Miniprotein binders against a2bj90. Designs and how they scored, part 85

Target 1, 235 residues: a2bj90
Amino acid sequence: MSRSARRKTSALNTVLRVVEVFASIQGEGPFTGTYSVFVRLAGCNLRCPFCDTRYAWSLEAGKPLGVEELVEEIARYEPSLVVITGGEPLLQRHPLNSLVEGLESLGLRVQLETNGILPAPARDEQLWRVYHVVSPKDVPVRVPGAKLHPSWVDYARATGRAWFKFLVANEQHVREVAEYVAKLGIPRSRVYIMPLTPEKLDMKELLELHSRIASLAVKWRLNFSPRLHLLVQLP
Key: E = the ipSAE of ESMFold2; O = the ipSAE of OpenDDE; V2 = 0.75 times the mean of E and O plus 0.25 times the DockQ between their complexes.

## First folded at step 9 (miniprotein)

Design GX44 (at its last look DockQ between E and O 0.75; V2 from the best seeds 0.77)
Fold by ESMFold2, look of step 10:
Structure GX44 (fold): chain B 235 residues (1-235), chain A 83 residues (1-83)
Amino acid sequence: as target 1 above (235 residues)
Amino acid sequence: NPDDEDDAQWLLKLARIYQRAAEQAARKGDYEKAIYYLELAVELLEEALELLSNPEIRKQIEQELQTTKERIEAYKKKLEEQK
């Protein structure tokens, strides 16, 4: 297949439903602190009660935008990282692969955030080469219908491009995470625990919760993820 | 002992953080979030009771636990009314 034919196929899948595009700091996971552009895609296959972005649940919440226009808009920010989030971005898998192709052609680094219910990328997808932070919602937070697809563990092993991030409130939750990842064969080096933070905590409470969860991460020899954007009051 | 007392005091503080978050969610009509946070608070109060031996303090926490469970049921009724 020629380069022209590949581009024609990508053009057939050139529209994404996008809720918002904005610049900020990646506040969570392995890329914490990185100057990033966030692309929030519409649609989610979960209805987590603690979700901060309920406005992205419906596909109808997104505006249909052309991938080429979106790539140009993102590039103007000169980001160090492009974070694709949502909702659940993999609900728009086909046009998402087109977006990734466009961003990679400009040398832009891409990270996807996913709840891991839909399968990991196949080897022939553009998403195969992207960094992934997978946030399962069945353990310990017990969201109904949230089951991690087993392909994510195989993908992480094959590529080294996936990390697993879990919301926790206390040590019992951390114990549940440790048991869960051991059962699935996910090494500790790929696991992050992050404070389950209600919105509108005062700064003293936010710092204390961070301190307690960070201490548990050390105790259990897991990686700690802050919610840095909350600490520095960025979107 | 002192380690159990410190752990219990943190669990109580965290439970009260979630109780406040639940109230804030309920004021916005978000009863799914409110119920979720109150259920976390119940778990934390129950864990604190396992660490505490003073019967006066335990009785006060058992009352807080009962009140929290009653709020959960009230919010579940509100959630059904929103459907």
Scores: ipSAE 0.747, ipTM 0.895, lowest interface PAE 1.0, mean pLDDT 91
Fold by ESMFold2-Fast, scan of step 9:
Structure GX44 (fold): chain B 235 residues (1-235), chain A 83 residues (1-83)
Amino acid sequence: as target 1 above (235 residues)
Amino acid sequence: NPDDEDDAQWLLKLARIYQRAAEQAARKGDYEKAIYYLELAVELLEEALELLSNPEIRKQIEQELQTTKERIEAYKKKLEEQK
């Protein structure tokens, strides 16, 4: 590799394509209710039909931001949690590790949201040390090409820093999730089911769907994730 | 039994919510999303039929199921026309 190419590669590893940065409350998963800054990275390796963030599918949807600039922007919010989401943030794995290093140096707690298609972090990555909410799209929602990488199960067992969050509509979906996690050896304590909410639900419909899925979580002894931001009308 | 009836009524309501979402997606030209939600509606209607024994209600749901399947095929044709 030439010196010029090496410098370009190093610079690339410190630049992220970012769609948006905003403060809100984490509405989903194990940190529901936490004051958070959301960092939405551009690019996705899936085309989920039900996707609400299609504007982030293309890498070109993101503005190039240096890791140091992004860390400073996030820090100004003084968040209890930094949620890195997308698209699929692991598509920008190399500069993402640099971002995580910067955020950890400030003592900030970091959570990644990932579809789990790309491999889980290795022990020598900065990403190994942060929390991950893995949202498989192969079961029960059956998105083409959405196969969970098996390393995520090993990562969850080794670190205790991964949870698996599944979109569900009905009891048959919950049964499929239960069978899936049993086959993979994922403990129920690390499994969340969350309502698959289509667009333009009124508040009564949204509450009823939440209630029905929460009742199924109790019945099947799984954790329940709301979509709290939808219920309280936050971003 | 009463639990089956409540479950069936919820499944029918949810199927209709997804059918409404599919129609909204189709109006925006998003036939991939429309097809996906209609396929979910089909699954929900089929599940409701397993819980329902009343012949008159079952016949109405079977008709709704057939209409939904026909809408899926129509939207698949629209999706191909966009290519």
Scores: ipSAE 0.645, ipTM 0.869, lowest interface PAE 1.5, mean pLDDT 90
Fold by OpenDDE base, look of step 10:
Structure GX44 (fold): chain B 235 residues (1-235), chain A 83 residues (1-83)
Amino acid sequence: as target 1 above (235 residues)
Amino acid sequence: NPDDEDDAQWLLKLARIYQRAAEQAARKGDYEKAIYYLELAVELLEEALELLSNPEIRKQIEQELQTTKERIEAYKKKLEEQK
């Protein structure tokens, strides 16, 4: 491969399609309550009917942003955690590795949110070093085209840096999650259940749903993920 | 069991939340989302029926379940008309 081809591939690896960058509290999963900068990447390989970030589904919904500029923007917030989310961040895998490298060079902790359809990081990727919350969409919510890539189970076992977060509405969903993770050999300590919230719940309905699902988490000996940002009315 | 009745009442409430969400989606022409929420409502109504013992309440929920299934089929037709 010519020096020109390597330069063109390097230039393609330095730009992300970004929907938004904002500071908030991580509302979900193992880092709940952490002051975080969220980087919402554009493009998704799913069309979840219940998605609250549908505006991020198209790559064209994101603006092109250089990795260096994005690192500088993130650093200005002095975050305790950088959360890479979006549609599906791993659709931008190459520039995402460059972003992670830049953030880690500043000593920033990084968490990725992914639907787990694309392969887990390989050992030679910068993404290997970061935390991952994998949100499967094949169980129990059965989104068409969703299937957890098996490499995420291996990555979780090898690194201890992955957790699995499942959307649930009722006890039957919690049972399906329990059976699914048992079959895959995922330790229950790495599993979170989270309320499947329809759009525009009032606060009373939202709190009651959280209470019901949290009680099921205790009953089934699973971790509970709130949607804390919704409860405290943050982004 | 009083716990079963409380659980059933919650499931019914949640089913109705999803039904409202489905109606809102359908009004926006998002029949895929509407169908999805109604399918969740069906599951919740079916689970509630397993916990309910009162024959009058059961009959009412069975009727609500049937109506919900009919609405799913109506929205499936609408979704096909959009393709």
Scores: ipSAE 0.801, ipTM 0.924, lowest interface PAE 0.6, mean pLDDT 94
ESMFold2 (binder alone), look of step 10: mean pLDDT 86; pTM 0.841

Design GX45
Fold by ESMFold2-Fast, scan of step 9:
Structure GX45 (fold): chain B 235 residues (1-235), chain A 83 residues (1-83)
Amino acid sequence: as target 1 above (235 residues)
Amino acid sequence: NPDDEDDAQWLLKLARIYQRAAEMAARKGDYEKAIYYLELAVELLEEALELLSNPEIRKQIEQELQTTKERIEAYKKKLEEQK
């Protein structure tokens, strides 16, 4: 590799490949109902069959945006929460840490959505200090190539800033989740189950699926995550 | 058990929802998604069978299960043809 190529790559370490930035309500996980700005980063290390955001799979799907420019854009929304999602945002780890530093300097609360395949943050990363919702794709949805990195369990215990959110369709899936988290030593208080919603459900079907999964959460003593944005028809 | 009957009816309804989603994915040529949803439907139909004792209803579900498995194999062939 030439010296010029290395300089060009280094310059891009303060640049994120961004698919979209928009305001909405966080519909999922521990911060459900929060007025949020969503930052969708490009690139993903999985090809989940049920994925709704396949347009973000390639790194080339993202427009290069400077960290400072992106921080300013996010701040203009005056959000209660900044949700960084993707693709898999940890694929852009270096500039992501710079983004988090900028957002924290403004007092903004940051939540990362990750599939948990890449390692959890180290103590010297800015990412160590923000919230993480980890969505394992090995259980129960069995996506090829998915495996939760064990450092996420240690991170959750050390910081109290990670939760584990699982897509489920039926009680057998919930049982698999319960066995999985018990084996890994993840406390039930950090576990969310969420309905696996296929596209084009009518409102009655969507509500019934939510009701059934919520009932299972009560039965199994787990937390429930809705997909609130689907119920209220927001992005 | 009335609760088992209600649960079984929901599982059948959900299986058919996923089968509908699979059909929609297949019409767009997305056989990976179609296969995934049909495999989920198979699991739901099998779970419903464990809760049901009526022989006539069980026979209908077993036939639906077999048809769903055959559709999975057909879509796997179509997926291979796309390569």
Scores: ipSAE 0.620, ipTM 0.862, lowest interface PAE 1.6, mean pLDDT 90

Design GX46
Fold by ESMFold2-Fast, scan of step 9:
Formats: sequence, C-alpha cells, structure tokens
Structure GX46 (fold): chain B 235 residues (1-235), chain A 83 residues (1-83)
Amino acid sequence: as target 1 above (235 residues)
Amino acid sequence: NPDDEDDAQYLLKLARIYQRAAEAAARKGDYEKAIYYLELAVELLEEALELLSNPEIRKQIEQELQTTKERIEAYKKKLEEQK
C-alpha cells in the first residue's frame, strides 16, 4: 500500500540546499582526528565578523539536492563520521531530520555543528539521536543576535550528546566562558575552548596560539579543541 | 615577575597579529571585520598592561592602545558611510 500522505509530506521536506560535500579529517571538537565527510548546508541566521565561510551565508548559495541522493553520495566515501555544518543547518530543520534518518539507517555516526540560536531537538525528532557541537556566538565573541537557546543545556543534560565549543583569544575570554557556563549550568566536561584564528597566520603564529589556548584549558579545567585541519593544511 | 613579562609579550604579539588582520580587512572594505579585530587588539593590549609594571613600557602600550581606539572610530565612520 502506498503511504501517499506520508510520501507527499516527506517529499516536501526531503530537499536540502547544499553548498559542498567533501572528505577531510574533523579538526575540531570531541571527534578531532576522525575521517569525516563534511556536508555544508546553505543559509545562516548570523553574520559573524570573523566568519570563514561567508560564501554559505545565503540560502541561494546551495544547490537543491534530494535527501536520498545526498545519503548515497555520503555513503560512497565510507566515512567514520558525517559532519553536517553550514551556515546554520537548523535553518533547514525538516529535510535535515530526513537526512539524519537516512544516515542512521546505514549505521553512520552523525555530528551537527550549530550556533545554538534555534531550539535543540525535541524527543520526536531524528536529530534527538545524533551528536551536536554547539558553538555559542554570544560569549565571548559577542556576535549581535547570537543568544544561545536555553533548551540546548536541557538537551545536553538529558542525552549526553551535546558539547559546547567556544572561540577564545585570551584569558579574559576564557574567564567569560567559565562564568557563562557556570551561570547556565553547563558541565565543564561538555565545554571546549578553541583558538580564534584570524586569517593569514603563519605556522609559528598558529602553533603558538594553539599552545597558549591549550595551556588556558588546563588552567581553567576545560577541554581544548584544536583547529587541526589548519595545522595540517586540509580543507 | 618573569612569567608575567612572557605572557605580556605574547599578548602584545597577538594584539599586533589582530591589527594586521584588521588592516587586511579594511583594505578590502570589510570594516565590520576590521573593527572586530581591532576591538580584540584593544582587549589584548589592556590585558598586557595589567601584567606590566615598568612605567616606560606601559606608556608605550598606552599610546598604542590610544592609536588603536582612534582607528576603530575611523573605521566606524567608514562603515556608516557604506550603510
């Protein structure tokens, strides 16, 4: 029997606007060093001054791809991890849930990178079951409009499937992060600090910044995220 | 103390890296990015000043801080002209 009503609803929610799909190594966060396929979705609800991927800001920057086609393309890479990033992937929430369902059906591990402005997944979403790296842009980097949705803290506590990754330049930023996560009740074990890398760093400058932020992570009892892909010159 | 001097010297180096990045952004007409990086440079210079006690060195950094703040105001003016 054709489940016509579900098929029609699914069809409307099974097209994603995709900027790029490529294989690399996850350079950041709790899965650093993992062979991954990156799926960059178009559209963003922020205009971060330091943004490296401004080409993805517009929804029109992405070409429409069917979820089934995208799942097949991803699977051909045989990845250890699928990283869904953007822009802001949750702007395409409905077809994103369908993509996650398809990837999970193949046993693939999925990680979402999000700015955390939009609400965390509800229990009845496929997104509830995957990993999330939430990158707040309100503290310490103070991007206008970048308030973290409080549901991400509840989601992290309920599932153990969210981490919070903060861009930092100096110790004052790390202090602000420590105060912020304490105020929100985010466990330190779920917090990463990562170097805020301006463009055109030479390799010595990049290594020194990594070293300094890593030392601050030890001092403040937080986890450290490198930007490994920059250090090894991968996409 | 020697650790504070080493930390201060790194903060000054990082501030100058952000100033370089700001200048590069400004050359491309990206005044939002330029202002953002100069504001980070201000924070780094202020943090370095808290670690340094030598009056001559502090005076030099205070002058660099003032110059950086003036560049921020100039770029804010250019940004308003683009709106």
Scores: ipSAE 0.568, ipTM 0.839, lowest interface PAE 1.8, mean pLDDT 89

Design GX47
Fold by ESMFold2-Fast, scan of step 9:
Structure GX47 (fold): chain B 235 residues (1-235), chain A 91 residues (1-91)
Amino acid sequence: as target 1 above (235 residues)
Amino acid sequence: SEEEEKRLDDAQWLLKLARIYQRAAEAAARKGDYEKAIYYLELAVELLEEALELLAKKSGDPELLRKQIEQELQTTKERIEAYKKKLEEQK
């Protein structure tokens, strides 16, 4: 392949629309407690009523950043984990694969957070090699248009690199999740339930909600995800 | 019994959680976000209905607690209808 052809392909796949980049602690899912850099990509294919990041819904909310520039910015934080979130990161799939390649070349661990509507990575994608936390929005939170793509179940079984994280408020929600994952053949070991936290809870309310959902996780033999960043008042 | 005490505690917790979502709905409504407000109130309805089902299983359950939950459920449903009207006015 000529240099010209590689430059042309690189130029088409080297720009991401980025809303924000910041350091924090991963507060959710299997990597809870990890020092992380969060990369919020613009654009989303859902309009969840409970969404706290509505400012990221439009692709125009993101500033165009070159993949190389973004890799350098991330690397300056020296993170233990790079969390790529959004909106929906897979809407920018092609430049995202280039970003992942750059981050892996530096030995950085990468986790994607996705709503799972778009297909799981194929074996020839860089995204195949990284971790995915899939947050279905069809059950129990019932967001219109939020059907999980079936390839995510196959990806999880084949790689062991996907987990499914569900927002829950009560035991009825946990029952719906248990029925949903059983029907789809998702192993319970890959399932997290997480409290659906509304805005402006005081610390006592937040802790009590965490305690109740954690107790349900034990009862139903599912994994529990906190929202640790809320408990320790980090972004 | 210990099981009865836990069931009553669960019903009280569901009422408390429903009230948290009602306050979140009020905060969203104050910002003009009636879609979010309706969502949280519909969740509160589900929580209140679950609490009533827990109390319906035994005739010895506190009448006052059941009446409180029934009143909150009615008020929440009325608030949902009011916010749906406001949401339509914004379109």
Scores: ipSAE 0.373, ipTM 0.755, lowest interface PAE 3.3, mean pLDDT 86

Design GX48
Fold by ESMFold2-Fast, scan of step 9:
Structure GX48 (fold): chain B 235 residues (1-235), chain A 83 residues (1-83)
Amino acid sequence: as target 1 above (235 residues)
Amino acid sequence: NPDDEDDAQWLLKLARIYQRAAEAAARKGDYEKAIYYLRLAVELLDEALELLSNPEIRKQIEQELQTTKERIEAYKKKLEEQK
């Protein structure tokens, strides 16, 4: 292929629509407590009723940023972890692979948050090498249009780089999660339950909800994810 | 059973938290979010009723459950009016 044509094609795969970039502490999942840079990508393939980031639903909500420019911005924070979130990051799958390549070239650890509707990475993608926290929205929260792609289970077993994080309100939800993961063959060691927090909880209510869901995690032999940033009042 | 009483009280408290969140969402015109939180409240009230044996308390919660279901229908009508 000619060099000019290849460079033009490469450029189309090196622009991401980015809503925001900020430093904080990862408050959720297996890396809770890690100093992180969050990269929120625009666009989502779901319309979850409880969504707190509705401003990111449209691709037009994001500014076009080149991969090289974004890598340099992220690197300035000197993070222990780069969290790529959004909307649904895998809607921008092709330029996202280029971003991951750039970040890994700098020795940065990458975690991607996904709703798991789109397929898991293939072995030849850069995304194959990064950590994924998959948040299914079909069970127990029953978001219309949500269905976990079966390839995520195979990816988790093959790589050890995926975990499944479920929003739960009560014990019936935890029971549904336990049945769901058993049926799909997802090991309990890769399953997190996390409290479904509505807006404007006071600190006592937030702590009690965390305590109740954590107790259910112990009872059902699942891992527990807090929403630590809410407890410590960070973004 | 003291554990059942504690669990029932927490479920009732959580149901009321979701009802408060639904009311806040409805005041902002977000009826989809309001309906979602009220449906969670219905599930929580149903679960609490399974743990409660006192007939007077059960009747009160059954009334709260019915009122919550009626609010869901009212918000559905408001949502249709926005379209």
Scores: ipSAE 0.606, ipTM 0.854, lowest interface PAE 1.7, mean pLDDT 89

Design GX5
Fold by ESMFold2-Fast, scan of step 9:
Structure GX5 (fold): chain B 235 residues (1-235), chain A 83 residues (1-83)
Amino acid sequence: as target 1 above (235 residues)
Amino acid sequence: NPDDEDDAQWFLKLARIYQRAAEAAARKGDYEKAIYYLELAVELLEEALELLSNPEIRKQIEQELQTTKERIEAYKKKLEEQK
């Protein structure tokens, strides 16, 4: 490879479109309660009706930031976990691998939040080594264009570094999730159900919804994810 | 059955929560979100009807279900007007 081609490739692999960087507590999934820095990347390949981060849908919503600059900004927070989310982070796959490499060089733990439409990481990607929370949007929430890429199931079985987190409103949704994961061969130990929280809930309603979905998780022998940040009023 | 009554009351409460969220979304012009939440409310109202045998309560839920379905159609019309 010529130096000119390497220089161009390096530049393309070192710039990310970033919407926001902020510290909070991971409120969802297997790392609930962890002091985290959230990195929201721009661009999304879905238009979920219930989406609360529509401001991140366009790539143009993101500010171009160099990987080295972003790594230094994240490191200043001294986080226990770096949560890379979006939009859909895998739309910026190549510079994302460079970001992960930089973060791992500092000993930082990385978790990716993804809708799972794009393929799971290959063994030669830096992304192969980090944690993934996959949020399918085909079942039960039925978003048009959403289909889980089958490679995520293989990745989860091979590595033990992927979990599947499903938004649910009622017991019928939980039944659909149970059937879906059984058909795909996803172990129940890798499955989280999480309440689909509409906006403008009061605290009593939010607690009751959490309680009802948690009870269904016990009944169906699935893991439960809260939305802890909503309960404690954090971003 | 007391358990069926508790479940039905929860389904009705949750349906009304989603209806309230749909109204909030519609006020902002977000008809896709409004339709989505009203469709969830329809599912919950239908589940409540499966658990309840009291004719007066069933009639009230059936009227609420019909009104909700009419709101979905009205919002679909608004959504088409935006495109």
Scores: ipSAE 0.409, ipTM 0.771, lowest interface PAE 2.8, mean pLDDT 88

Design GX6
Fold by ESMFold2-Fast, scan of step 9:
Formats: structure tokens, sequence, C-alpha cells
Structure GX6 (fold): chain B 235 residues (1-235), chain A 83 residues (1-83)
């Protein structure tokens, strides 16, 4: 490999395609209510029909940012949690590991949100040491191409750092989730169901939908994830 | 059963919410999203039918279910024309 080719490869591993960086409250999953900085990475390996962030689907939608520059920007917010989301952030796996290393060096807590199609972190990755919320799109919402990689179950068992968050619209969906996680050996304590919210619900409709899905979580002995940011009108 | 009636009414309400969302998506030319939401509405209408025994209400839901399925087919044709 020439020196120029080697330099180019190194640069690619230290640059991320970033759509947006903003402060908000984590509205979903096990860290609901936490003051967070959200880093939305560009690119996605799914085309979910219900997706609200279609602007992030293309890798070209992201601005190239150096890892060190991004770490410094995130640190200025003094967040309790850094949420790395997207698109699918694992599409930028190599520079993402470098970002995680930089954030951990500052003592910042990191959560990755992933569709779980790509493999879970290996033990030698920086990503092995951070929190993961896996949102499968094969069950119950049946997005084409969305098969959960089985390594996520092994990762969850080995580390205790993965949870599984499922979008649900009805009780049949909750039943399918319960059967799915039982067959995979995922403990109920690591499973969240979350309402599949269509856009432009009024506040009464949004609250009623949350109430109904939460009641199903109690009935089926699963955890409930709100979409708190929608209820309090934050990004 | 009062619980079945309450659940059925909620599923009907949610089905109509998804149908409203589908119509909004279709107006923007997003037929893939519209079809997806209508398919969720179909599932919810079918769940309501499982909980209800009243023949008049069941007939109304069956009519709404048929109309929704026809709308899905119309949007699939529109989606193919976009591709």
Amino acid sequence: as target 1 above (235 residues)
Amino acid sequence: NPDDEDDAQWWLKLARIYQRAAEAAARKGDYEKAIYYLELAVELLEEALELLSNPEIRKQIEQELQTTKERIEAYKKKLEEQK
C-alpha cells in the first residue's frame, strides 16, 4: 500500500458522516428522562415505511466531521448520556469505535441505538463497553431485510449492556414479541415495548396510545418505553 | 363482556387514526408509508372483529375492512407508477 493510500485509509477511520448533533432528553428505553446529546449518523440499511428520519437514509446526507472535533463538540454540552443514533450507526463502525474511545476517555456514558441487523460488538471493539438499545424491525413490524443478527442475544447475555425495544401497534404484536424473545432466550427484564406512533397525533390521542400500550406491557409482564420527547414536545 | 367492548372500541379508534395517517402520507405521495399504515388498520379492524359479537357492528367493521383493503390496492398501483 502506498503512503498516500495508507493516509487515506487512516483518515476514513477518523471521520464520521453526521446529520445532526443536539441536546435533548432521552425519551425512550431504559434511560428515559436522561439529559442527553444526540448524534445522528447518516446512512441506513433499512427503508422502514414508518420512518420519521428519512432525511438520514443516505450516507451523503451527513457532513464529514473528524472524531476529535465531534468529541469536543459533544463535551461542550456536558451531557449525562451521549446517544449515538441514525440511520444505522453501525454502518460507520470503524470511525464509530474511535468516537466511543474518545467519549469514554472523558468519562462520558454512551448509548448506541441500532436496528441489530449488523453483528453485535466483538470483545476487542470499543463498542463492547457501551450500552446498546437494539430495536429489531423483523418482529413485529416486519420490515423487509430486517433480520436481527443472533450475536446480539449472546452480547446481551455476556455483558448485560443490551436491551431490546420493540415497536407495537396492537396486542397481537405484543404476543408476537413475547413469543420471539422467549424463543431467542431474551429475558423479559431486557425487553421494552413502545407505541408505534403515526405522525400528527393530538396530545389526547398520544396519551391514550401510551396508556393502552403501557397496560399491555403490564398484562404481558414486559417493560414499557414511552416516547417522552413527543409527550413533552422536545426533539 | 365490558372489557372486550372497551378494547374493541379502542382498536377501532386506533384503526381510524392509522387510516387518517395513511391519507396524510398519500397526499404527500408517500404511498409506501400509506400502505403500511392501512395494513396496520386492517390488523386492528380484524382484532376488533374477534372481540365483538354484535352482528350490526360486525357488518360495519367488515365494510370498513373491505374499503381499507381496496384503498391498499389503489395505493399499491400508485406506488408501482412511481417506481
Scores: ipSAE 0.504, ipTM 0.816, lowest interface PAE 2.2, mean pLDDT 88

Design GX7
Fold by ESMFold2-Fast, scan of step 9:
Structure GX7 (fold): chain B 235 residues (1-235), chain A 83 residues (1-83)
Amino acid sequence: as target 1 above (235 residues)
Amino acid sequence: NPDDEDDAQWMLKLARIYQRAAEAAARKGDYEKAIYYLELAVELLEEALELLSNPEIRKQIEQELQTTKERIEAYKKKLEEQK
């Protein structure tokens, strides 16, 4: 009866446009090394020149999947973490809240990866209760149309469930990140810098780039995010 | 200055990585990506020049910087042709 009422009032019987679902290791951010299932949602509100997942830019790139079906598929992997990424997953905000509700009902830990252009979750959203890694594209990589919504800083302070991950190519970028987060009042403990890796680097170059950016993280007293999956050749 | 020389060498290494990525993108006709990576290479070459004092090395990097800027303009022209 409760389940019937929940199905009538909740958004669980909704559809997401999904590009791919796969198991791997989270290679980035605060949960680096965690056995995860990745859910890549279709659609993006940016056209980053350096984007490696251009195949996900269009909503039409995604297959329509029911939330209940997707929850069941994810659960079969028995993951330690569910990573919802895209494109920009907040473009599908309403069915995404339903997905999060379903995953949390199974005790699964959820992390969202977002460019932070769209507003942070409100307290009445299921998304309020999950982890968020926000990847601003305004500073330092200067993508046209990118601007971090200020509500993400408020959300991070209120919940302790948001981190900010910045793509960097050089020390000037790290300096710009340090100035940016200081101006916004983001604690350094919630800030990650990550190497901006172009496609088709050989393994030696990939390692050298990681080494340089990691050294800059130590110098500037910021957290470092690798791209571990690239180094160990996982998806 | 040992720290400046070491930092300059890393900047040059990164610039060349991005230049090679730009060439790969351009070969696929992705001039927007190529221009983006060359602009990153320009920033790295400019930073390296601020740290380098050897006149012969500086002249070589200044030439590389000018060539990179010329490639950006050429790729911008190619981008317009694709529109």
Scores: ipSAE 0.222, ipTM 0.641, lowest interface PAE 4.7, mean pLDDT 87

Design GX8
Fold by ESMFold2-Fast, scan of step 9:
Structure GX8 (fold): chain B 235 residues (1-235), chain A 83 residues (1-83)
Amino acid sequence: as target 1 above (235 residues)
Amino acid sequence: NPDDEDDAQFLLKLARIYQRAAEAAARKGDYEKAIYYLELAVELLEEALELLSNPEIRKQIEQELQTTKERIEAYKKKLEEQK
């Protein structure tokens, strides 16, 4: 059997536990405003108190989908960006690398959302070549067990393909983020702060919270991430 | 200072938003989320108190702070009962 045929056969047997696949606009981070397909993978290694996607915490919450089938489903949307999120997608690392390979073969841009507890990609992984938005949960939101793996800082410096996105409620949180990234040597150009939005804000409250966190981003010379999908009422 | 007063007013508004979110979570039996949001509200109220000099307003915030801390303790007891 040829190498190509063997590789394809292996990929067909690779399975991901998928919670949902849907089209929307990326509302957060460096690609805000991009027409995207979101792939939510099941399983998480954290239990964040503020989590809005608790239905994805269990690996068993996901439907088993083959990599080739999932690539074909994503491609039908003709997205400008594929956002792989979860839970924690790196819990399904091996089949995820196969998914990324399939998506890249179609020329699709891929962004991973990760809590950064598990190690950053190695050079021989397909994941090395795609974009990563790392959302540390040790600072400032102090989730137990949420220590950022130091390899993410090395990955960001080596590739320029990682950004760090922090949930913040007030200026003290922004100060803690600034101190944290300075200590780790993360450039401010790679840092986003994003409002920590509690459930059931009205539109005026949501806009005011965005405005205040954005003003703090200017003051502290950090990038600002909105939650644009909430402002425009998209999923 | 007028800027401190404006900042304090926003912190108070945000604290009350988190208190409402905590009540919503508690109604669903989610005491971990409720406690987390109330602890954020405590931080916001304490920050507002540092910016405000008016004794009457400070007294009202100190009362709200005490009530919020009492709610946290009540929800911690309910959380222990769930475990």
Scores: ipSAE 0.453, ipTM 0.784, lowest interface PAE 2.6, mean pLDDT 87

